VH-VL binders against q9xwc2. Designs and how they scored, part 18

Target 1, 164 residues: q9xwc2
Amino acid sequence: VTCDFKNELVSMNWNVKNNKIQIHFEHNNLTENRWTSIAFGDGPGMNNLESIIFSRREDNVITTNSGYTPKKKKVVVDDVSYVTVNDVQITGNKLKVTVSRPLGPAGPRNFSLDQCLNWMVVPGGSLSNGKFKKHHGKIFFIKDVCAAKCTAERIQRINSNKAL
Short names: E, the ipSAE of ESMFold2; O, the ipSAE of OpenDDE; V2, 0.75 times the mean of E and O plus 0.25 times the DockQ between their complexes.

## First folded at step 4 (VH-VL)

Design s26 (framework fv_greziprubart)
Fold by ESMFold2-Fast, scan of step 4:
Structure s26 (fold): chain C 164 residues (1-164), chain A 122 residues (1-122), chain B 112 residues (1-112)
Amino acid sequence: as target 1 above (164 residues)
Amino acid sequence: EMQLVESGGGLVQPGGSLRLSCAASGFTFSEHYMQWVRQAPGKGPEWVGLIRNKANDYTTQYAASVKGRFTISRDDSKNSVYLQMNSLKTEDTAVYYCARGHSYTYQGMDVWGQGVLVTVSS
Amino acid sequence: DIVMTQSPLSLPVTPGEPASISCRSSQSLLYSSGYNYIDWYLQKPGQSPQLLIYLGSNRASGVPDRFSGSGSGTDFTLKISRVEAEDVGVYFCMQALQTPWTFGQGTKLEIK
């Protein structure tokens, strides 16, 4: 059961409680006028991805939006985000953000995280005159994430097993 | 300081046209959705329409009462948003405000212009 | 369209006393995000509307803590814990869940 992901650029963990999923996301190099996102897909294709998008504007303002990515190059932001921001901090270029959303169908596309899905972290691109530019860097794929299994009880069992 | 300044109002006959301008200063205009809101004498505010930022392809939405007659546009290089009003009716008489925000940053409409009076009368 | 209904329409208040304004929506404004998409605005005499509260309960920058927003779904309340003379004006709720954005008819707060 996969309930976390970490590499040199990003760190993410998630847990489920009361039919909600909470995601803690960190990005070590989110500079001004840049965006990054977490994306979810329900098939083998990279089209029509559900997304949570983080944008750093001037003066350290961080904006979190739900949205979708029709294709790798395009980012479309929902007018009304169905994702809740629980905490957000930026220190230097390090972003730490905690968001939550319903585990089941949510938002204008009725997208559910209750099924096993392929997740991605898009390292991001620049914002130029309000436009989301094509990302630079490698997309990080996390295959077959069954997020519904990431309960506090199961995470505790995972930690106990790692100690053995 | 963050400011919005409207211009272009006045008296116009029914069936006429007016173009309102709204100039922004003190913030990064291109990142914000812009709204037009009007208020008829003695009444509450009525939303007229919005224009999104470039990330959302400058798409527009309008209240049913003005759809097909009014057009919202923007020029980010001039920090300005515009309202082109055609086929004006007496019920379009109001003070017109531009306001920044609402969607995208989720903080309501937090900056408003002073308003400009549009009177449609013969 | 979502209809927003305010009560009372007129609210005379003695300075230092609390005031409460109600707003009802024809549809739930609670979205799957857990936020209620309702904002509150104050229009002082001769001035443009100014934002007081956004997303149900969040005070806008510079707004005194005597103002608070509460409620969920279809019933919302704006409270002023201790009314001051500078609070005179017309208060409007606005739903921000779906276009067209719609305002309540307004509540005029007057000092008695």
Scores: ipSAE 0.417, ipTM 0.806, lowest interface PAE 3.3, mean pLDDT 89

Design s27 (framework fv_greziprubart)
Fold by ESMFold2-Fast, scan of step 4:
Structure s27 (fold): chain C 164 residues (1-164), chain A 122 residues (1-122), chain B 112 residues (1-112)
Amino acid sequence: as target 1 above (164 residues)
Amino acid sequence: EMQLVESGGGLVQPGGSLRLSCAASGFTFSEHYMQWVRQAPGKGPEWVGLIRNKANDYTTQYAASVKGRFTISRDDSKNSVYLQMNSLKTEDTAVYYCARGHSYTYQGMDVWGQGVLVTVSS
Amino acid sequence: DIVMTQSPLSLPVTPGEPASISCRSSQSLLYSSGYNYIDWYLQKPGQSPQLLIYLGSNRASGVPDRFSGSGSGTDFTLKISRVEAEDVGVYFCMQALQTPRTFGQGTKLEIK
């Protein structure tokens, strides 16, 4: 069961409690006028991706939006976000954010994370005139994430085994 | 100072057309949704429609009372939003406001123009 | 369309006294994000509407802390803890959950 992901640029972990999923996400180099996102889907033909998008504007404010990619590589932000921001910190260029959403169907597309999906971290791109520009760097794929299995008890067991 | 200034109002006969303009200054116009709201004499505000930002392909939505007759457009290079009004009815008589919508996060309509009067009368 | 209903429609208040305005929506404005998509606006005589409160309880920039918004689902309240002469005007609630955006009928606050 996969309940975390880490490399040199990003770190992410998630857990499920009371039919909600909480995601803790860190990005080590989110500079001004940049965006990054977590995306969900089944692929590899990655149309109709569901997303959580983090944007850093010039005023040091981090904005979190729900969104989707209907087709091609276009990013569309929802008019009303169905994702809750529980905590957000930016120190230098390091972002730490904790978000939550319903595990089951949510938002205008009734999208559920209760299914096994491919997750991906889009390292990001620039923001210009309100537009999300093409991402830079390779997308990090996390295959076959069954997030519903990531309960506190199971995560504790996994971490105990890894620490050994 | 953030500001919206409307222009193009006036008197028009039923069935006529009119184009309203709204010029923005003091903020990054291209990042924001823009909205049109009208207020008939002695009545409360009525939402007319919106146009989304460039990131959302300038898509539009309208109140049923104006759908098919009114068109909202924008030109980010001129920091302006427009309302093209066709097939005008006496019921369209109102003060028309443009208002700034949200950009990345919802914060209500926090900047409004002064309004322009449109009178539809024979 | 979501229908917004305000009460009272007329509210005479003595300066320094509190005031409360109610707004009811025909369907829930509480979204899965935990936010209530209701805004409050004030229109002073001869002026454009101005934003007071967004997303149920957040004060807009420059709005005094004597203004507060509360409620959830279908029942919402705007409170002014101590009314001042500059607060006269018509107050409107508006739902922002879906298009078309819809306003209440307005509450006219007058000094008595």
Scores: ipSAE 0.205, ipTM 0.741, lowest interface PAE 4.5, mean pLDDT 88

Design s28 (framework fv_greziprubart)
Fold by ESMFold2-Fast, scan of step 4:
Structure s28 (fold): chain C 164 residues (1-164), chain A 122 residues (1-122), chain B 112 residues (1-112)
Amino acid sequence: as target 1 above (164 residues)
Amino acid sequence: EMQLVESGGGLVQPGGSLRLSCAASGFTFSEHYMQWVRQAPGKGPEWVGLIRNKANDYTTQYAASVKGRFTISRDDSKNSVYLQMNSLKTEDTAVYYCARGHSYTYQGMDVWGQGVLVTVSS
Amino acid sequence: DIVMTQSPLSLPVTPGEPASISCRSSQSLLYSSGYNYIDWYLQKPGQSPQLLIYYGSNRASGVPDRFSGSGSGTDFTLKISRVEAEDVGVYFCMQALQTPLTFGQGTKLEIK
């Protein structure tokens, strides 16, 4: 059961409780006027992706939005975000954010994470003229995320078995 | 300092036209939806309409009372949003405010202009 | 359209005492995010409205902690723990869940 992901740039873990998913996300190099996102879909491309978008503007404020990428290069921010920000911190260029959303269908597209999906972390791109510029660098794919299985009980069982 | 400054108000006869301008400073204007809100004498605020940012294709929405008569536009290079008011009616008499949303969309209007008076009478 | 209804419409209060304003929406403002998409604004005499609370309970920058928002779904409350002279004005709730955005009719807070 995949309930976390970590590399040199990003770290992410998630758990499910009371039909909600909580995602803790860290990015080690989110500079001013840049965005990064977590995207969800069943395909490997940049089309038809549901996303959670984090943007750092020049005032050091981190903005979290839900959104959608209908096609490559197009990032659309929802008028009303269906994602809750539980905690956000920026220290230097290191972002630490905890968000939650319903595990089941949510938002204007009724998109559910209660299905096995391919997740991806888009390391980011620049913000320019009210526009999300194309991302740079490698997209990190996390295959076969069945988030509904990431309950505290199952995570504890996995950790207990690994410790033994 | 974040600021919005309206201009272009005045007295106009029923059936006339007027164009309001709103100039922004102190924040990244192009990233925000911009809204127009009006307040008739002695009444509470009434939402007039909005224009989205470039990421959402500068699309507009209007209150039913003004749809077809009012047009909202923006020029990000000038940090300005506009309200073109046509076929003005006596009930359009109000102080008009431009405002931005804290959320970048329309929630939490945290920056407002000073307001500009529009009087429609004969 | 979502209709916002406030009570009371007039609220005389003694300085230092608490004040409470209610707002009711014709449909739920609770979204799948867990947020209630309701804002509270204060309009002081001769001034533009100013944001006090957004997302139902989040204080806007610079707003004193004596102001708090609560409630969920269709029933919301703005509370001032101890009213000060500078708090005089008209308070408005506004739903920000869907367009057209709609305001309550206002509550005028006056010092006794």
Scores: ipSAE 0.426, ipTM 0.791, lowest interface PAE 2.7, mean pLDDT 89

Design s29 (framework fv_greziprubart)
Fold by ESMFold2-Fast, scan of step 4:
Structure s29 (fold): chain C 164 residues (1-164), chain A 122 residues (1-122), chain B 112 residues (1-112)
Amino acid sequence: as target 1 above (164 residues)
Amino acid sequence: EMQLVESGGGLVQPGGSLRLSCAASGFDFSEYYMQWVRQAPGKGPEWVGLIRNKANDYTTQYAASVKGRFTISRDDSKNSVYLQMNSLKTEDTAVYYCARGHSYTYQGMDVWGQGVLVTVSS
Amino acid sequence: DIVMTQSPLSLPVTPGEPASISCRSSQSLLYSSGYNYIDWYLQKPGQSPQLLIYLGSNRASGVPDRFSGSGSGTDFTLKISRVEAEDVGVYFCMQALQTPLTFGQGTKLEIK
């Protein structure tokens, strides 16, 4: 089971406790008037994806929203986010954020993370006059994430196996 | 210690059905993904499909060659996984193995049964 | 489907000598997670396959350290530093990046 992901630009890990999932996400180059997101779906495509969206405005305020991508390159932000922000820090261009949400169905689309899904990190796009524009850069795909299995015991086992 | 034992093999005519069983002992069966792999005489192994554990809602996946004809299920109370084979074809003739995959890596199959022969012939 | 190609298909070895088996994938097995999704299995005569290496380079429980896996992307190698009589059998690589999981054709290791 996959419970973390890291490359040169982004890093994240997730764990499940008491029917909630907590995600720690880092982005090394989130500049002003830019957004990045974590998306979930059945396939690797950019259609019908449930998303957690982080945006940095001109005043350096980081906003976290839940959202949905009905078609490739579009971002629809929910009026009311069902994602809880537990911690957020921005130092230079490095974002560190910890969020949580129910593992089971949540939000206006009753979307659940308790099944195995393909996750992806959209590395960034620009905000222009308050609107989300097309993403740029390579999308990072994480295949078949069975997040319900990311308990403390499983994470420890994964880390032990990486040491081999 | 850890063991998987298949049963239910035999001779079946084309178009027939057969149900294979695989009984587990010596480990916490409910925590693991279970795989079915077959090997035709003189050939290498071919993946048939998998079933995930309870935490992943017993979801299944199948190879295209068996999709729609084969169904994988499990009963954690009996420490068993099953392969229901319908509309059997002569090319389904093989030794069928069940194998345990780790929930942290369903790609690694570290415990295998001894296999059960299924022959599809008229 | 990802195609796995092994070489050599037949490998006669004198006991105590090293052996090397190659496996090529038709596309990269290095995923965005940083892992190479390749496993190695040994099938001894009359027995079920047994896991040797998973996720590219991790030895399975109980596997001697004379077995090692290496490589990244599309080219992978299984090495046995000193072959023993008990190592006789057919070795298979398997990609686990995407379904269907696919195996190589196998390398038959025999003692000379």
Scores: ipSAE 0.000, ipTM 0.462, lowest interface PAE 17.8, mean pLDDT 84

Design s30 (framework fv_greziprubart; at its last look DockQ between E and O 0.04; V2 from the best seeds 0.00; counts 0 for: pae E 15.6 > 2, placed apart)
Fold by ESMFold2-Fast, scan of step 4:
Structure s30 (fold): chain C 164 residues (1-164), chain A 123 residues (1-123), chain B 112 residues (1-112)
Amino acid sequence: as target 1 above (164 residues)
Amino acid sequence: EMQLVESGGGLVQPGGSLRLSCAASGFTFSEHYMQWVRQAPGKGPEWVGLIRNKANDYTTQYAASVKGRFTISRDDSKNSVYLQMNSLKTEDTAVYYCARGHYSYTYQGMDVWGQGVLVTVSS
Amino acid sequence: DIVMTQSPLSLPVTPGEPASISCRSSQSLLYSSGYNYIDWYLQKPGQSPQLLIYLGSNRASGVPDRFSGSGSGTDFTLKISRVEAEDVGVYFCMQALQTPLTFGQGTKLEIK
């Protein structure tokens, strides 16, 4: 079962407890006036993606929004976020953030992570005149994530097996 | 120091028009939703409407009492938001405030308010 | 529209005593995020409203820790642990879950 992802730019892990999913996300190069996101979808088309969006503003302010991408180049930010921000740190250009949301249906689109989905990390783009600009860089795909299986006991077992 | 300063108020007859301006300084204006809130003499605040930022296509929403008569617009290059009021009624008499939301892209937590500008609609 | 109802209408307090203001919403303000989308504002005489509490329980910048917000769903409370003369004014709750944003009718806090 897949409960983490890491490469040289980003690191992410997630776990489920009490019908909530908690996601810890790190980005090694989030500069001022830039955004990055985690997106979720059930198809290969990159349309109708549910998203958690992180933006770095001036004065090192990090904003977290829930949102939706109806088509590849468009981001719609929810007026009322259904995502909880548990911790946020920015040191230099390194972002470390922990968020949580309901595992089941949530938000204006009643989108559930209790189903096996394809997850994506969008490395990001610039923020210009209050707008999310087209992302640059390769999108990182994490195929067939069945997040409901990422319980503490399973993660502990996975880590024990990796140590061997 | 974060500030919002309204202007353009005054006395106008029923059926008339008036345009309010609100100038922002001390923060990144273009990232915030901007709101108009009014307060009639002796009454509590009443939400008038909002305009979103460019990321949400500058879309607007209005209270039913003003929909079709009032228009909110903004000019991010001038750090300003505007309220165009048409077909004014005596019940539109109020102090008008502009305010920003606490977080970028949201309308919750209006943490910066203007001083207010008086609009009197009277014959 | 979501209707916000405050009580009491008038709240005379002696300096140093605690004060409590209630707000009830016609619909639940608890969202999937676990936050209650209710804000609290204070309007001092002759001044613009100022934010005290946002998202149920978070103090706005510069707001003293004697102010606290609590409650969930439809019943909310703003508490002042020890009232000071500078706290005089009208307190308003506001729901920020959906448009139109709606305010309570206000609670006037007066020093005895």
Scores: ipSAE 0.599, ipTM 0.840, lowest interface PAE 1.8, mean pLDDT 89
Fold by ESMFold2, look of step 5:
Structure s30 (fold): chain C 164 residues (1-164), chain A 123 residues (1-123), chain B 112 residues (1-112)
Amino acid sequence: as target 1 above (164 residues)
Amino acid sequence: EMQLVESGGGLVQPGGSLRLSCAASGFTFSEHYMQWVRQAPGKGPEWVGLIRNKANDYTTQYAASVKGRFTISRDDSKNSVYLQMNSLKTEDTAVYYCARGHYSYTYQGMDVWGQGVLVTVSS
Amino acid sequence: DIVMTQSPLSLPVTPGEPASISCRSSQSLLYSSGYNYIDWYLQKPGQSPQLLIYLGSNRASGVPDRFSGSGSGTDFTLKISRVEAEDVGVYFCMQALQTPLTFGQGTKLEIK
C-alpha cells in the first residue's frame, strides 16, 4: 500500500484518521510567481482532475486553493477552498505545507478520496497577473493510491518494513 | 427504475447465523459503494456497515455493535451485496435495508434503498 | 461517534402550513469546503427511508422544492414550506462526515 512519495523535487506523505486525510507536501523549488499542485483522478493524463493548488506570489505569500483541471493543463480554482491548511512554510524556495480534507466527499464536485485512484504532482507552472498559466516540466504519477488504507497502524507497519 | 431487493430474513435463535442478500437492478452496481442499515421496531435507523467498489479493493467498515460478527461481501457479476450475520443477539432484531452509496467520485447520500427484510432473533 | 439530536420528536401540522425540524450534532459537520455533512431522510408509513437532502442543502432527485435544508456547524434545520398530506412520516437527520454514520432519533410529522 502506498502512503508516501519522494523524488529530487517533491516529498509527500499522507495519513487517514477519523475519515479525514492529512497530506504533508514539500516542494524544493517553488520560486516566485509559480504554482504547483497535487491532482487526483483515475484516467490517463490531466483531464478532469481534482486538485489542491499551491501558489507563490512575488511578495512571498503562499496561497492554497482547491480546484480542478477540467481540460488538459487548465486550472480552475474554487471560490471557497474545501481544503484546510494546517501549516505553511516557505524557506528560500522550499515549500512545506500540511493540508487536510474529508476522506469522503468534499467541495463543489463532491469529490471523494476514499477510493483507489492515481495521484499526480504538477511540478510547476507560471502565474501572470493572478492567472494560472500552463505548467512546465514532467508530471509525477503515483499510480493506484488507496488513501483509505493509510491509517496510523498501517503506516507503522510500512515504516517497520522499510527499516528492514 | 433503480431497485434494491433484500432477501434471506427470518427467525433465528440467539447465537445463530443468517445471511441476507440484496439484488440490484437499473443502475451500474459495480461503481457504487453499498451499505446496510437496520431499524429495530419503533426505533430510528442504525448504520450497520458498508462495502466499497472494486477500485477500492472491496474494503469494508462496520458499526462497533456488529464488528467481528457481521461480514459484508459483494458479487459484481450478480449485482448483489450480502450481509453474513453470526453470533446473533436479540438486540439484532430489526428490519435490514441495503442502500447504495457513492457513485465513483460523487457522494449523493443513500439515494436508493431496498424494501427491507425482517430479522427476528428470539428464543 | 457523532451524536445527532432532533427536535421536536413529534410534530403535528395543519395542512398547508410550514414545518420546521431541528437537528444538532455533537461536533461541527462543517468542513473546509463549506459543505455541512448532514443528510435528511423521510420514512413514510410502511416504507423504507428515502433521501430528501444531502450535504446540508442539496435536494435529492425528485424531491419537491418545498423541502429545504439549512444551518451550519452544529445546528441544522429541515423546512417544509407548505405541508401536504403525503409528507406524513418520520424525518431523520444523519451525519455523513465520518463513520459510523449516525442518525437522529426521528421527528414524527402528523397531519392534525
Scores: ipSAE 0.000, ipTM 0.509, lowest interface PAE 15.6, mean pLDDT 85
Fold by OpenDDE, look of step 5:
Structure s30 (fold): chain C 164 residues (1-164), chain A 123 residues (1-123), chain B 112 residues (1-112)
Amino acid sequence: as target 1 above (164 residues)
Amino acid sequence: EMQLVESGGGLVQPGGSLRLSCAASGFTFSEHYMQWVRQAPGKGPEWVGLIRNKANDYTTQYAASVKGRFTISRDDSKNSVYLQMNSLKTEDTAVYYCARGHYSYTYQGMDVWGQGVLVTVSS
Amino acid sequence: DIVMTQSPLSLPVTPGEPASISCRSSQSLLYSSGYNYIDWYLQKPGQSPQLLIYLGSNRASGVPDRFSGSGSGTDFTLKISRVEAEDVGVYFCMQALQTPLTFGQGTKLEIK
């Protein structure tokens, strides 16, 4: 997997243009009062991972925030999000969100996606009284994601070789 | 069109060896787990084993019935997966299918199947 | 190993009538994601198995909407709303929750 990831629950792809990364993220079953996230980091451990958090509250409003996950702690939402929401759609329990951020250093922690990293997807966690609860499910790992290489031209070549 | 084509089957005596090949086309072979499934005459399918993709270090899993005797390998440069069968038994007689894992991560249902190749183990 | 038990083993059907096949697993196939890791396959006479339903209720590409999968946990059902001649074959359920992957005995659907 180079510029996309898919399993039974989530589907995502990303591309870079003009020094920005755009991520299209789909979650097949994000119910009310639930959150999911994409985390960027290295290694098998959770260590201050940069995160994009998608939340669905009971009012069916989808919230997207940047944040980070301290080591062995729950996700912390940034006061000011440096992630831009380009598109958001919720149909039933299927969430579709397109977000973008700088490819290089961004956010309060100056975290860069220029380098190859392991990405993680948190399948889901619960929201209680507006607070994020820790997830207990198995997270999805995407190894060696080199987002900077995911140009339109490269993606086209990849897709041309994929199955129907 | 996605396609898997098995080859290398035939008649072999008990204790003998065979190597099956499966050639893939029409999809990004290297991204998928590949699996072998066999079907004895008049019986249902039996899972033989799988081999994971490069991202998962080409690790393998086998059914207990073939573990230690069968080996699955792959060559992504040739879009091929192989099944080396040693110490063959009469009960190994079956049509052998190679199949593609549906997803490359957690779920490995099989959405593409080869035509199958007959392996007959008989004295 | 997870044991998959199908019923019935033989299913004669009149064209145009509905059909239902049951599959029971010896343990829950519900994954933490909320999906049930069960597939349904059809093996038509003289052909290789083909995927019909994956993850309990999702139709594979090209599969007519007259096929549907339902159930959760340990009890699953494949339904055909209107059986056609081309539906003749042996249907298998398979669990993909853990290795070894295991199949049901198969249900042979025939036209009366």
Scores: ipSAE 0.018, ipTM 0.576, lowest interface PAE 7.0, mean pLDDT 90
ESMFold2 (binder alone), look of step 5: mean pLDDT 93; pTM 0.949

Design s31 (framework fv_greziprubart)
Fold by ESMFold2-Fast, scan of step 4:
Structure s31 (fold): chain C 164 residues (1-164), chain A 122 residues (1-122), chain B 112 residues (1-112)
Amino acid sequence: as target 1 above (164 residues)
Amino acid sequence: EMQLVESGGGLVQPGGSLRLSCAASGFTFSEHYMQWVRQAPGKGPEWVGLIRNKANDYTTQYAASVKGRFTISRDDSKNSVYLQMNSLKTEDTAVYYCARDYEYTYQGMDVWGQGVLVTVSS
Amino acid sequence: DIVMTQSPLSLPVTPGEPASISCRSSQSLLYSSGYNYIDWYLQKPGQSPQLLIYLGSNRASGVPDRFSGSGSGTDFTLKISRVEAEDVGVYFCMQALQTPLTFGQGTKLEIK
C-alpha cells in the first residue's frame, strides 16, 4: 500500500481514521503569487481531476481551495471548499500544510477517495489577476493509490519494512 | 482461514473451450484484484491476466499469448473469479492458478489456489 | 515486456549456511513512488507458489526474518541468512511495474 511520496520539491503522506483522510503536504519552493495542487483521477487522460489547491498571495497568506480540472483545462475553484485546513505554515518559501476531508463522497461532485485512483502533485503555476495560469514543469504521478488502506497499522508496517 | 479453490480443469481438444472457476473464502474478496497464473509442465510460472476490484471498474488485462481468446470475469456476490478459455492451443497446457492481489502487488500475491490441470491434446 | 533474469539457476547449500539469489530486470523497476515493484516467491515440490517478499524488501505474513530482499533499479537480491531443510524448492522473482507481469526463470535451492 502507497501512503507517502517524496522528492526534492515536495513531500506528502496520508492516513485514514474514522472515515476521514488526513493529508500532510510540504512544498519547498512556493513563492509569492504561485499555486500548487494535489489532484486525483482514475486515468488515462487525466480529465476531470478532483483537486486540492494551495495558493500564496501577498502577506504570506496561504489559501486552500477544493476544485476540479475539466479535460486538462484551467482549474475550476469551488465557491466553498469542503476540505478542512488543520494546520498551515509558510517559512521563507517552504509550505507545510495538513488538510482533511471525508474519505467517501464529498463536495459538489460527490467525489470519493474510497476508491483506487491515480494521484498527482502539480508542482506549480503562476497567479495573474487572481486567476490560475497553466502549470510549468513535470507533474509527479503516484499510481494506484488506494487511500482507504492507509491506516496507522499499515503505515507502521510499511515504515518498519523500509528500515531494512 | 483464507483460501482459494479452483475447479473446471480437464482434457480438451485443440480449438475447444473450457471455463475455470475459483471460489474464495475467509477474506473480503471484493477488495482484491484477482490474478490468473499458469505453469506448463517443467517450466516456471507465466502470468495470464488479471481483473481489478470494483473501485477500478472490474477492468481486465491479459498476456499477449492469450489476448482475444481468454476472458476473466468475477462475481463478488459469489466470491468467485472465472477464466473462460476459447480457441485452446496445445501451448495452453498447464496447471492454472488463481491468486489474490492487493492493488497491483502492493501486498503481493499472498493467497494462491491449489491449481487445476488443463491438458490440450488431440 | 520486461525480462527478468535470475542467477544462479541451481544453488546447492549446506544447512545452516547463507544463500543468495540474484535477479536482474531489463529496465528499472523503481517507480516515482520510491518503490521497487519486484516480488519473490518460493515453490516447494508439488505445491503452489508462496509469497516471500513484496515491493522489494517487505516480508509477507508468516515469512521468517532469515529471508530478506534488497536492491534497487535493475539489480535485486534475495538472501537467506541460514538455510533450513524446509527452504528447498524453486525461487522466482517477479516484476509488477507493468503488465504483463513477468517471472524470472527460477533458482532451484537444494541441500548438499
Scores: ipSAE 0.000, ipTM 0.484, lowest interface PAE 15.4, mean pLDDT 85

